VH-VL binders against o74797. Designs and how they scored, part 5

Target 1, 157 residues: o74797
Amino acid sequence: MGKFALNLNAELTGVKNLAPKDEESFYYAFKVQCSGCREIHDNAIEISRSETHSIPGSKGEANLIWTCKNCRKTCSFVIEGPFSPYNDSQETKKVLVLECRGCELVEFIPQGEWIANGAESNTLFDEIVLEDDWYDYDENASSEVSITNLEWSISKA

## First folded at step 2 (VH-VL)

Design s08 (framework fv_sonavibart)
Fold by ESMFold2-Fast, scan of step 2:
Structure s08 (fold): chain C 157 residues (1-157), chain A 125 residues (1-125), chain B 103 residues (1-103)
Amino acid sequence: as target 1 above (157 residues)
Amino acid sequence: QVQLQQSGPGLVKPSQTLSLTCAISGDSVSSNSAAWNWIRQSPSRGLEWLGRTYYRSKWYNDYAESVKSRITINPDTSKNQFSLQLNSVTPEDTAVYYCARHPSYLTGKYAFDIWGQGTMVTVSS
Amino acid sequence: DIQMTQSPSSLSASVGDRVTITCRTSQSISSYLNWYQQKPGKAPKLLIYAASSLQSGVPSRFSGSGSGTDFTLTISSLQPEDFATYYCQQSLTFGQGTKVEIK
């Protein structure tokens, strides 16, 4: 109970290994709903594997400790392992798992810089932005590359 | 709706420079999801791709090997157009010249989805 | 350098006929082949991309098939506006063209 999967379905043309840039320090943005009061918060929370906080009243740790603005209950979020590079063009795949206590993940907000490799060339693309469709050119393969039709979803893991 | 409109001379003397322009409406010449091409057509060579210009964080140009030493394709972002300059023309350069867009969102490699109206260029003395 | 052979060079057909045009490559290109229609005095028009994907706005009577080295463009029921020259293209190279003319 309390584990959520971030899923991705995207059309990859000429690229592979799509993942966040500097994944360990990457900030994942989510809209969340408090399990107690059921409020969906207007502002996204941001979670990074590089940040660790002590859980109040426990010897456990979490990547983010967050307090509901409405009911004041403490919520915690733990990222379980790194992002799994996406290689499955036009297939829905689980790319990240989080354990949440006191809250549920509602929506992922794509932000930040991402990386990928040319599918046959291994050319590194390290300035990919996924708020909209992405297009570029692979000089080593002499071909256009793209990442389009991005669909993010959250499911219970 | 994206449209390409061509302009330039129809008659050029051998050894001179051929200069053609393609004006873009409904899209940007600096769009990172398009490449802007010149293609010509003659009875002897058929449809022949000459080169392209495109913006991907910086400007790139690719040219066909057969014309590489004589050709320049330049974007003009202020006028939203791109041009062809072909130096040292010969009668073999007589052809209908087309500008064309390759949009990166088509999954076909180098699919040309929008074309200019064409310019007949005759190289004669 | 991939060589392309487009056949036939020309064909005569009547309205309502099923027309097929073929394109063969000297080595495999997977599905990266496009088809164009050109009417006299006009620029080519994209019909099919990636061997079998119909370009938006193109009538459903046009279809493409094939992969590897052998490709076909089919017009299921020829209309008067379909009398034209058809070209296949792979990478930056075009075929020689097939003229579809009135029988």
Scores: ipSAE 0.005, ipTM 0.514, lowest interface PAE 13.3, mean pLDDT 87

Design s09 (framework fv_sonavibart)
Fold by ESMFold2-Fast, scan of step 2:
Structure s09 (fold): chain C 157 residues (1-157), chain A 124 residues (1-124), chain B 103 residues (1-103)
Amino acid sequence: as target 1 above (157 residues)
Amino acid sequence: QVQLQQSGPGLVKPSQTLSLTCAISGDSVSSNSAAWNWIRQSPSRGLEWLGRTYYRSKWYNDYAESVKSRITINPDTSKNQFSLQLNSVTPEDTAVYYCARGYYDSTGYLFDIWGQGTMVTVSS
Amino acid sequence: DIQMTQSPSSLSASVGDRVTITCRTSQSISRYLNWYQQKPGKAPKLLIYAASSLQSGVPSRFSGSGSGTDFTLTISSLQPEDFATYYCQQSWTFGQGTKVEIK
């Protein structure tokens, strides 16, 4: 039974409030390691706050229930609260917490669409993708904007 | 085990729409770990990524800026395939077109499985 | 867009030679660079991912190194099947390729 924090360190130029688009239904992708057999699963798992499933043999609920293919152990994942918007350019901040049973998070895979606001203009950027550095232009502020040097890490919470 | 098989026309006339399909075997087009990409190759531009489609509770698409206004990449879950439509083609769109599986793991984004390629010539 | 510059554009080598190919990026990409091999008429094939990790099934004579903006692919002892064009890639940007030709 462990709690894991997803941490972000990124350089923000001209933007603020970086967060997943439609956060409540957003699917967070992680590589996971089974605590029982220590195998790292080949495919990422995806977890959303909007989904809940009953844990077999328990009254508990989780956002995802996953069965290890190698040892057949049942693993569960619970997201604790929403993603915390990232505003701390070049500082490592905890942006999401997950409670994991039977498994450990190994790596976060940034997928899907993200949103941010122009730092001074509040211009909405709602089609940000974070697998590479992101660059755009803020017409309302007449300035270039970017999100670069993204470093995702997982720590015990 | 995973294979990508391409199909589509070799010749397209200027101003028409190019349509290609990529059939997937050994994986699902709705796989939660993969994205499905189109990449083209020409002597003048080299390898050029065009875009991708992927499923994460809903379908997402990302497109290269150079083609964004003309391109659509669509999945077909019933046939386990995905397609490329490129509108208003010009001779500069002449290239070998590849479909490819993009996979993000602990070490970054890579293209691990590629289709055989389809030579597309845009000429009158 | 991050610019990828490969050097040399082409080289001639003999079987048994040590071959090095370089890739430079306009911006730091940490270790997130991959290498592909392409033979005429074929799709590119993944050789190295994350700068230095060997893809399953790829011979150990291939190795990668580097981080930040400077990366190298090395073939320690060139074999006949290694005559091909090699590409570096970061996210959705590819280098322009290095053609390794028989001397």
Scores: ipSAE 0.000, ipTM 0.488, lowest interface PAE 16.4, mean pLDDT 86

Design s10 (framework fv_sonavibart)
Fold by ESMFold2-Fast, scan of step 2:
Structure s10 (fold): chain C 157 residues (1-157), chain A 128 residues (1-128), chain B 103 residues (1-103)
Amino acid sequence: as target 1 above (157 residues)
Amino acid sequence: QVQLQQSGPGLVKPSQTLSLTCAISGDSVSSNSAAWNWIRQSPSRGLEWLGRTYYRSKWYNDYAESVKSRITINPDTSKNQFSLQLNSVTPEDTAVYYCARDVKYTISGYGYSAFDIWGQGTMVTVSS
Amino acid sequence: DIQMTQSPSSLSASVGDRVTITCRTSQSISSYLNWYQQKPGKAPKLLIYAASSLQSGVPSRFSGSGSGTDFTLTISSLQPEDFATYYCQQSYTFGQGTKVEIK
C-alpha cells in the first residue's frame, strides 16, 4: 500500500501552532501521478477529511475517489488523521499522512487559509496565506511575526 | 460611516461594578475584520488600553494584565453592541472611558493595526 | 514592555508654523507606530498609521516619518484647529502626549 507523508520545513518567527483553518473541512490540494499510466494530471485534486465516498466494488471508503482521465484507472485517497500543527521552526516535520491506491502524490499546493498563534501572546492569526512568505505584527507581543522559507515535500511514510 | 455611541453611569461607588455599553452603527460587532476595544484616560496614567473582543469563527477576548482579574468585555450581536464590566472599582479607576474599533491595514504584505473609530467617551468617577 | 517617550511634552506655536513632534521607543518596532490627535473633551482621532500612512480624511499638512526607534509627526503649516494633544501608539501602549498650545 502506498502511504505518503506531507512534510513542512519553515522558519517561524514569533508564531506557533501553524495549521489549516477549520482543518476538518480544509481542502488539501495535490498534483498526482497515476501509477498505471504514469501520467501526471494537469489539474490538482482536492481532498478533505470531511468527505467520504464508497470505493466501487468494495465495502471500503476513501476521502476521494478519482478516475485517471488517460487510462481510466480508479484511484483512492485516505487521509490518516488530522494535520499535525507545525511548531518545529527550521526542522522538517511530517504534518499529514495519506494512503494512496493507484496513484502517487507529486506536489502539494498550499492554498486556502491557515491559522497560527503568537508564540508567547497566543494572539490569533487566522488569515494566513502560504503561497509566499507571510508577515504580520503581534500587537500583544509588540513584535513582528513571520512564516518564511516554506519548503513542502512529499515522501513515503 | 461607522459610529460608536457610549452609554452608562458616570458615578460608581468603591467596590461596585462599573458597567458601560458601546453601540455600533455602520459596521457589525461580528465583523471578522475588526476588533472592539475599551481604552481609558486619566491624568495619572494617560491613555490605557483595557481589552478587546472580536469574532473569528468564534469569539475571543484579550485583556490588559493590570485589569485581567476584574474585567469582562462582552459582545451582543442582536443589539450590535459590546459592553465593559469592571468589578471591584477603586478611586484609581476614575477616568474617561472610550470604546474604539481597531482594524488591520495591509501594506506590501505586512499587517498593521490602528484605532480608527472612537466613541464619544464617558467620564466615570469612583467616589463614595 | 516597550517604553514610549514623546518630546517635547508641550510646545507653543503660531498659525502657519511648521511643528515637529518626536516619539522614541526603547526597542525597535519597525514601522508599527500610529499617531493620534486629541482635542479637549474629545476622543483621540487617528492621523497616521504604519508610521507614514495618512488616514483617509486627514489633511495633507500632517505627515509621519521614521522607523525602528525614532519617529516624527510633522504639521507643515499649523492651522487654528490643530491646537491639540498628539499621541503616538504601538501595540496597546500610548506615549505620554505632546501638547501643542497657541503662542
Scores: ipSAE 0.006, ipTM 0.553, lowest interface PAE 13.2, mean pLDDT 88

Design s11 (framework fv_sonavibart)
Fold by ESMFold2-Fast, scan of step 2:
Structure s11 (fold): chain C 157 residues (1-157), chain A 122 residues (1-122), chain B 103 residues (1-103)
Amino acid sequence: as target 1 above (157 residues)
Amino acid sequence: QVQLQQSGPGLVKPSQTLSLTCAISGDSVSSNSAAWNWIRQSPSRGLEWLGRTYYRSKWYNDYAESVKSRITINPDTSKNQFSLQLNSVTPEDTAVYYCARAYSGFYAFDIWGQGTMVTVSS
Amino acid sequence: DIQMTQSPSSLSASVGDRVTITCRTSQSISTYLNWYQQKPGKAPKLLIYAASSLQSGVPSRFSGSGSGTDFTLTISSLQPEDFATYYCQQYRTFGQGTKVEIK
């Protein structure tokens, strides 16, 4: 068992409140390493706060119950609360915490759609993708906006 | 060095579809640091931005309100090019058409095609 | 839409002259204004981006200044090859152009 933090460092120009779109149902994708056999799996796992499953042999629940393909060890993942909106341009901040049993998080894969607001205008940008740098324009603020130099990291929480 | 090379017909009849292509060399049409634009120029309207396509994990398109109902801009990753289709043309669509790259996804047009004079006449 | 107004619409100048062209916007755009040069029969060429940043390969006699609603393009010493029309541009909107004619 261990707690892992997903950390983000990104340069925000003209935007604030960066977060997953429809956060409660958003699927977070991670590469994982089995604690038992040490294999890093080729396919990412996807975890959402909207999913709950009973943990075998306990009264507890998890957002994902997953079986290692190599050693068949059962792993469980619990997301502790919602994603914390990122507002800290060029600062590394903890944005999500997960409790993992039987596996360790190795790498975050930023898939799906994200949202942010214009920093001064509150204009909603609701189709942001973060697999690479993002650029757009805020018509209400008459300014260019961007999210660049994205660095995701995983640490012990 | 990035270059844009345009091709397409110079004469189009009213009510037909105008189709132009912009071939890219020295950069990728799916570059995350670029947006690919069509801009036209006429004596009556001056320089007029028509639209753009760009790739940021998926393809996005934006179009000017004046042409939004008639315009399509499509990338072709296999040929490293992007195209303009403008439906139901009228003599008011007579213009020199340029393709252009925007720097870092902003509206700073740093590389331009040579231009294509399009005349809409019967 | 933000309206762009360039002044003057045309000017005549001699080689060696200092030339200034102005662009005004109907609302503040911070520094998000670009300047282009266009010669007859050619595509526009980016000179200045973000109000004051000189595009690579552009001669240092070109400079841009301003922020908010008032912007200027300056040519410190006009050369024969500078005879052209100059456009400011913000977002999706271009100014009407300023034609610079050598006397």
Scores: ipSAE 0.006, ipTM 0.524, lowest interface PAE 12.9, mean pLDDT 87

Design u01 (framework fv_sutimlimab)
Fold by ESMFold2-Fast, scan of step 2:
Structure u01 (fold): chain C 157 residues (1-157), chain A 123 residues (1-123), chain B 109 residues (1-109)
Amino acid sequence: as target 1 above (157 residues)
Amino acid sequence: EVQLVESGGGLVKPGGSLRLSCAASGFTFSSYAMSWVRQAPGKGLEWVATISGSGGSTYYADSVKGRFTISRDNSKNTLYLQMNSLRAEDTALYYCARDRYYSSGYSLYFDYWGQGTLVTVSS
Amino acid sequence: QIVLTQSPATLSLSPGERATMSCTASQSVSSSYLAWYQQKPGKAPKLWIYGASSLQSGVPSRFSGSGSGTDYTLTISSLQPEDFATYYCQQYGSSPPYTFGQGTKLEIK
């Protein structure tokens, strides 16, 4: 109830442990829809586990408090735990869970820098950008590496 | 701002050779895979070759494999295409293009293009 | 090899009209692997749309891309004089060869 899972399905070639760089401070970007008025906000919201705010009119806390500009309803977002590193090439895996109140997650925007390790070499790739497919070369393994066919989806957790 | 400037094109006889250069500026050159894409006069675009950011991986279209060699000098921010055994069918405007992703051995979409350098293969 | 076929080859319209052009792949392509380029006479191509629907920075909002599988579309909601150009689609999978369509020439009627 009110919990949403961010799911990833991607083709990993020669890499493992795909995750956000500096995960604790990483900003997850989502398009959101207000449950009260059904307005989808024009700008994505950004949520980080490193931030905590008091919920107005409540004794609770959240990682982000968002106010719908159309109906003025207060919405809150709580990230339940760290991103789970993705290792399940071509399989859909739940990588992040958020508790949302007064709002729904509509779309994930994969911004920022990500990290992964060479599957056999453990070579660190620490400037991965997932706005599109990613390609690179693993010098220690003498092989091309890639992260392709990225499919993000949001479901009930 | 990203800039790519090609040079080295010209008129050459069938069986001849040319070396094209592309001078890059405005970005960290070694972090991007680079490609050559050609366009015959009045025709569409054809991918020719790609080189990874480190230069460790190269890929070629079947039509040029064994005749063309893509290379780069990261200390000079310059991309090269050595073209040997040229054919009339190689006549085209040759563009260098930046692949969107870092140090990639695979051609992707091309976010910046140079002005092109014309190669004419004719007797 | 995946062949991309663009239709129509030439599209003749007037400013203010809606333009729609298609790109059809010989086999299924992920939408994340499709781009569109704009090319004006005597100029280099410019990236216009990537991932089938994402507008490159600076591209006007009157442009949109859509599609999945084998069928992709570029739409211009209200043509401006500067929009008349040749548009190329391109598929970019995890492995070359990367293929382009033959282009749709958008010209003034």
Scores: ipSAE 0.000, ipTM 0.468, lowest interface PAE 16.6, mean pLDDT 84

Design u02 (framework fv_sutimlimab)
Fold by ESMFold2-Fast, scan of step 2:
Structure u02 (fold): chain C 157 residues (1-157), chain A 122 residues (1-122), chain B 109 residues (1-109)
Amino acid sequence: as target 1 above (157 residues)
Amino acid sequence: EVQLVESGGGLVKPGGSLRLSCAASGFTFSSYAMSWVRQAPGKGLEWVATISGSGGYTYYADSVKGRFTISRDNSKNTLYLQMNSLRAEDTALYYCAKGYRYSVTGSYFDYWGQGTLVTVSS
Amino acid sequence: QIVLTQSPATLSLSPGERATMSCTASQSVSSSYLAWYQQKPGKAPKLWIYGASSLQSGVPSRFSGSGSGTDYTLTISSLQPEDFATYYCQQYGSSPPYTFGQGTKLEIK
């Protein structure tokens, strides 16, 4: 049982306010490890603030219920608050906190669509993908924009 | 509101290939996982393949793995299924189905197309 | 992979009667990841229930879903003519593969 922080360090060129698109319904992908048997699930699990599920055998609720394939222990995940927009180019910042019971977060998979604004233009970029470095052009600022050197890490919160 | 229109089905001989398309409208296509689900004549539903909203994650039923490829073009709001090395057992009505979420995990299918018939016969 | 078995395969009833059909999973499934679909001949399936008990928008209140673990049930409290169809359960857990039950055909008489 513990809280985990998702941290981001990235180089932002010409953009600000990096965050998931439609954050409330965005699905955060993680590889997880069962605390009981230490098995790491083969496929990423995905968690959204918009989903609420009953915890089996409890009156509690979580954003995701996961069952370990090996030992069948039930694990639960709760996202605490929305993603904090990233503006701290080349600095490590805590962007999301999750409470996990019965499991640990091992690795973040930066899937999905992300959004950001042109730093000076406020141009909306709403189809950013962060599975690799991202490059585009800001027509309002007449400049190239990018998000590069992405480093995701998970720490205890 | 939401519309999914499949095309590309037809009669093909065993060992042949077909490419199915699904034209989506009425929702933000890139924000949802998409799937192909098939139904053999007079039989039940069988999940075939799923692709995430970004296209970065794809999953296949064991029966089609290595032969079928799911892909999407978010700029055209179109889902594809490339089917190679077709077998008689692949004969089915192929449905395009919309996931209720971006992710390939935990996704039920809230909207379905009419389906396109694929017949594999000599 | 999780196998879903529906029973009965065919359920013959008259309008006004109560219908109850089951979906049994080979392994425990979270109730949050169990859906039901309605399919009429010649038409695409329609989402009817998700999360074992939540009715999809537009589904009449005479329908209800329940269950947990390995045993799930779809109930129709008073059958109407338009309810005669085939119903499929589906588990959609933490990752694919997704699996469907073989279906329960609800027919007149």
Scores: ipSAE 0.000, ipTM 0.509, lowest interface PAE 12.9, mean pLDDT 86

Design u03 (framework fv_sutimlimab)
Fold by ESMFold2-Fast, scan of step 2:
Order: sequence, then C-alpha cells, then structure tokens
Structure u03 (fold): chain C 157 residues (1-157), chain A 121 residues (1-121), chain B 109 residues (1-109)
Amino acid sequence: as target 1 above (157 residues)
Amino acid sequence: EVQLVESGGGLVKPGGSLRLSCAASGFTFSRYAMSWVRQAPGKGLEWVATISGSGGSTYYADSVKGRFTISRDNSKNTLYLQMNSLRAEDTALYYCARHGLWSGYKYFDYWGQGTLVTVSS
Amino acid sequence: QIVLTQSPATLSLSPGERATMSCTASQSVSSSYLAWYQQKPGKAPKLWIYGASSLQSGVPSRFSGSGSGTDYTLTISSLQPEDFATYYCQQYGSSPPYTFGQGTKLEIK
C-alpha cells in the first residue's frame, strides 16, 4: 500500500481556481506500474471518485479495482478527497492524493475538461483543456488569459 | 439568430492558394472558439483547424499543418483560413463551425453552408 | 489519435421501423464528450445529440443516444421520412485532434 500525490506547477495568467470540470465524476488518467511484476502498462487506467467497488474478500471499497495483465495481481485505487483547486501560479502544489495497493502511479495524462475563474472578474471558463498550453480572453476584464508551462509530477504523499 | 456565412471557395491549380472567410453574426464572436471542418465529395467529415476565442491558440490537423493558417478578426466578426500549397486531396466543401458553449472546445453547435474548394489541373 | 468506427456503413430501412447504429472508439472516451450529427444531402451537418445521450433542442424524442467507454449507440424508435440522412459520431474529449466517425447512411429500402 502507498499514498501518491499528483502535483501541478503551472503559470496562471488572469485565472484562478483551476480544477477538473464536474470534479466528482471526472476521470483521472494514469499510467501505472504493477508492484509485483514491475510492468508499466501501455494503456492508462481511468479513475473517478463517483465510482466505488467492493474489494473481494474485504470490507474495503475502492474507486477502481484492476488486474495486472501480466502477473494477474489485483490492484486497487482510492481517491482521498476531491481535487484541490490550483491557485499557486509557478509553484508546485499537491492537487490530488490517491491510495494505491498492488500498483504505483507513474504518469498523469491530463485529459478531459477543466474549469477556472477569471482572477478578478470571476468569469467562468468551463471548457479548458490542458493537453497543451491554454489561451483565451476574459471579456469582463478585457484581458487575455492563459495557463502555460504545465508540469505534472507524482510523488509519495 | 446565429449565422455563419462562408465565402472564398473556387477552382485552383495544385500548388496554388486560396483564402476562405466566414462572416459571423448573432452572437459575441470573440467568446467562442471556431473551427474549419471539410468534407470531400461523397466522403465524411474531417476536422481541419481550430482557433480560440482570443485567437491566441491555434490547432491543425496533421494533413494541413504547415500549409494552412487559421486566423480571426474579432473587430469584424470574421474567421479566416489561408490555404497554401493546395493539393488534389484538399478538394472539399469547407464548413465554418462554432464550438458549443462560451470559450469551450466542445461539439460544433452551429455550422455555415460551406464553400467549395476544387483543386484540379 | 482516437479513431471512431461506425457500423453499419449503410442501413436500409422503411418508415416505421427501428434504426440502431453504433460508434466504436479505439480508446475509452467519456460519454460527456461524444456527439452525433445529422446531415441531409446538400446540407450542413446539424448537432443532434451531445454528451452521448442529451438531445439538442428541437430533436424529436424518438431519437436516443446511449453508451460509455468505447461503445456508443444512436437509436431511432420509429423512423419518419425526414430521418433518412447520414449520421456522424464525434469525440471531443481529447482536444484536438477532433475526430469523426466515417458515417452511417440511413437510406430508404
């Protein structure tokens, strides 16, 4: 069993409160490594706080129960609370914690839609994508907004 | 009433260039990402290029990267596609399309009538 | 790039019949990011369904969408003459490239 933190460092211009859209049902994509056989799987797994499964032979629950293709070891993933909105431009911050059993998180795949607010306008930007740098315009503030230089990392929590 | 009206299509020889325009009305143009989507005669839909509401971000299909340039003039409510080094396989009806919801990069909720580009010798 | 494959390529049916067509993604796509478009000959496409199951305003209730992960379906419970068209699925969860399926042509038998 290990706890892993997803960390973000990004340059925010004119926006605040960066977080996944519909966070409770958002699917977080990770490349994973089996603790038993050490294989890193080619396909990412996807985990959502809205999904809960009973662990066979236990009273415990997990957001994803997954079987290693190579060694057949059962792995489980639990998201420990919601994503923490990112407001710390150019600082590395822990934004999500996962408890992993039988497996380790290797890489985060920033897919899906994200949301943020205009820093002083509170304008809602609700279809942000972070697979590359994001740019837009805040009409209420009459200024360009951006989220750039995104660096995702995984550490032990 | 949302309206998108394309123009600038025509017949051009391989290696030539064309500039397409899309005149938008009925909504706050600068708040919406816009795209060009093409359809070759008798074929399906193919996304070509997307531009953010401000014009700060542009994205291209691999098939047109380096040859086509998407741009916009928010003061004129007009979207453009500059097409250079045209090839026979670029022959298609080119649609101007608006991304759904404000400032998002989602589905295409409104489409223009299309403008035909024919590349032949 | 995510590839969308639609089947069948052509569906020949009569008015009053049930139509079912599928869209299969090469990788899992959130149902929130799957749309369907209707296109009639000589006309621009129209957004018909978004988020896999939400009908666009003005779309008749005989249409429904369903699915999750890699498998999605568009169903028309009782075909009307105006429903004969080509239907395209589209994913928008990996942005860009946006990808469309090759289309299912619904034609009169």
Scores: ipSAE 0.000, ipTM 0.484, lowest interface PAE 15.5, mean pLDDT 86

Design u04 (framework fv_sutimlimab)
Fold by ESMFold2-Fast, scan of step 2:
Structure u04 (fold): chain C 157 residues (1-157), chain A 123 residues (1-123), chain B 109 residues (1-109)
Amino acid sequence: as target 1 above (157 residues)
Amino acid sequence: EVQLVESGGGLVKPGGSLRLSCAASGFTFSSYAMSWVRQAPGKGLEWVATISGSGGSTYYADSVKGRFTISRDNSKNTLYLQMNSLRAEDTALYYCAKDSYYRIGSTYYFDYWGQGTLVTVSS
Amino acid sequence: QIVLTQSPATLSLSPGERATMSCTASQSVSSSYLAWYQQKPGKAPKLWIYGASSLQSGVPSRFSGSGSGTDYTLTISSLQPEDFATYYCQQYYSSPRYTFGQGTKLEIK
């Protein structure tokens, strides 16, 4: 049970405010491990703040209700708040908090489109993909921009 | 001489829709991001939505996302805000605001504001 | 989102006095991504200070802005009758996701 933090450490050159594009509807992908049987599911689960589901046997709600394929135990995930924009180049920072019941987060899969601003120009970069290092050019600042050496980790919140 | 003139405000019932317009003149409209900022009676300023100069990128406050749509017609120098599923808490004076920076992809502070158009959502 | 907190909510002073009001951000907005707007009753806001300390054209020199990181201040050295208004701070560090403070109402004592 309990709360997990998604942490990011990345090198930002010429950009700030790294965050998911359309954050409220953004799908966060995680590999998960069932707390009961310890199975790690082969495919990532995807969780969005915009979706809510009733918890079986409860009046509570969660952003995702997941059933372990091996032991059939019900697990639930709640995203506590929006992603915190990342501004701390080469420092590890907590960017997202999730409450998990019946399962643990084991790995974050960065997918989808991300956004950032030019550090001094405020240029909007809205097609950032973080599956690999990202490079672009800021015409307003006349400088190369990049997001590199991305390290994602999961810790107890 | 920069001018921003809002129109389209009025009284609507909860659940109703309204479309606001902002007619811009005195600058190269397509080169600047544009925003809507609202102010509830007796309250402070709240940013609502921003659209890039080209119209290719739009951003919304969490309170209006999925209900409001910002758009622009650069050939007519006009900014729009389509407001659907209106709620009592959307009651406010809605301002059209111009970005201060001249590059299409950049966003800074607001150097010019329109006079505002009043939207009242009441049963 | 970056939360801006202005203090005091209301400042009651007489013409000729010095006014000082603050704006505190929940996270650093650098040294230059903060603006101040003046709003008089029934009127649209006017850009007053940008980049924390740069006066907009036409703003009297008795106004000054200062600060960096999370703490910012607007000062009026000697109040004139036309200065009584509500002042809002705004961060554009996370633009286009702008946030404003709640405002400081400067009123006649």
Scores: ipSAE 0.000, ipTM 0.527, lowest interface PAE 16.2, mean pLDDT 88

Design u05 (framework fv_sutimlimab)
Fold by ESMFold2-Fast, scan of step 2:
Structure u05 (fold): chain C 157 residues (1-157), chain A 119 residues (1-119), chain B 109 residues (1-109)
Amino acid sequence: as target 1 above (157 residues)
Amino acid sequence: EVQLVESGGGLVKPGGSLRLSCAASGFTFSSYAMSWVRQAPGKGLEWVATISYSGGSTYYADSVKGRFTISRDNSKNTLYLQMNSLRAEDTALYYCARVPRYGTYFDYWGQGTLVTVSS
Amino acid sequence: QIVLTQSPATLSLSPGERATMSCTASQSVSSSYLAWYQQKPGKAPKLWIYGASSLQSGVPSRFSGSGSGTDYTLTISSLQPEDFATYYCQQYGSWPPYTFGQGTKLEIK
């Protein structure tokens, strides 16, 4: 069992508390590598804290039970707690931790809708998408806001 | 199982200081924002302070700003509240509470620690 | 800040009856950004409902939450003895600060 951290470095202008929208049910997408056969799979897996499955032959539970298409080895993934909101503009921070058995996380795919607050106004932005740089306007602060230069990385936790 | 255990409450005179602690277990403490919420005897709930998962961001109710400091030690799974320049109006049961996603609700609460500010 | 006003302050009912209590906000709150807590005497509050209508794990199905904008309601379809407690609403649509209602005390008639 290996523990992996998802890290984020991004430039925040006029916003704080960047996190997934409806985090408990949010699906985190990762490309994975099987520990047994070393194949990196073409399709991403999607993991949510809201889903729980029994691990076959074990008393344990996981958020996702996945079978390697190449070697048929069973893999399991457990998310340790929720996404930690990102507030540290231009600084690399650990935002999510996963325990993986039988597989390793290779790449994070930022999909879905995200949420953030205006830094001074606390204006809620609840339809942020992070596949590209994000720009908007904070009417309460009368200022432009943005989330740019997003860099995701995976490390051992 | 999630557990939060507060300690450090007691009787203190006006103008005095007190430090509260909250010991967390049963979850990855460093992944959660944490808060202090208080309740004066016979009264309702009042949010006091919130700290981000890393400790990099802190937020305070206007009534305690400049007097109270929230902090955390992720290596010890412990949340703190340093209370200075205490007033009679700060008399309350102080709860440690977990924030499951930043800027949301409080999903788990400790049993609270009583702070009494009196001469 | 958003001010939350709960009504009634005290609700006196008997087991088996339907309970309905309200939480009114001074300005519009997204229906996904309101929570309800149950607190029994001498005990810490427990999260009961979040996102206006989602029941926390372990909360009996006789409880339900509804509402949007400025008007929210917590309903108990058939009161059980263990349901008598004080209920607080809380908004997180405009934070900081977090704000709570003053509470509705549900007591035995």
Scores: ipSAE 0.000, ipTM 0.481, lowest interface PAE 18.0, mean pLDDT 87

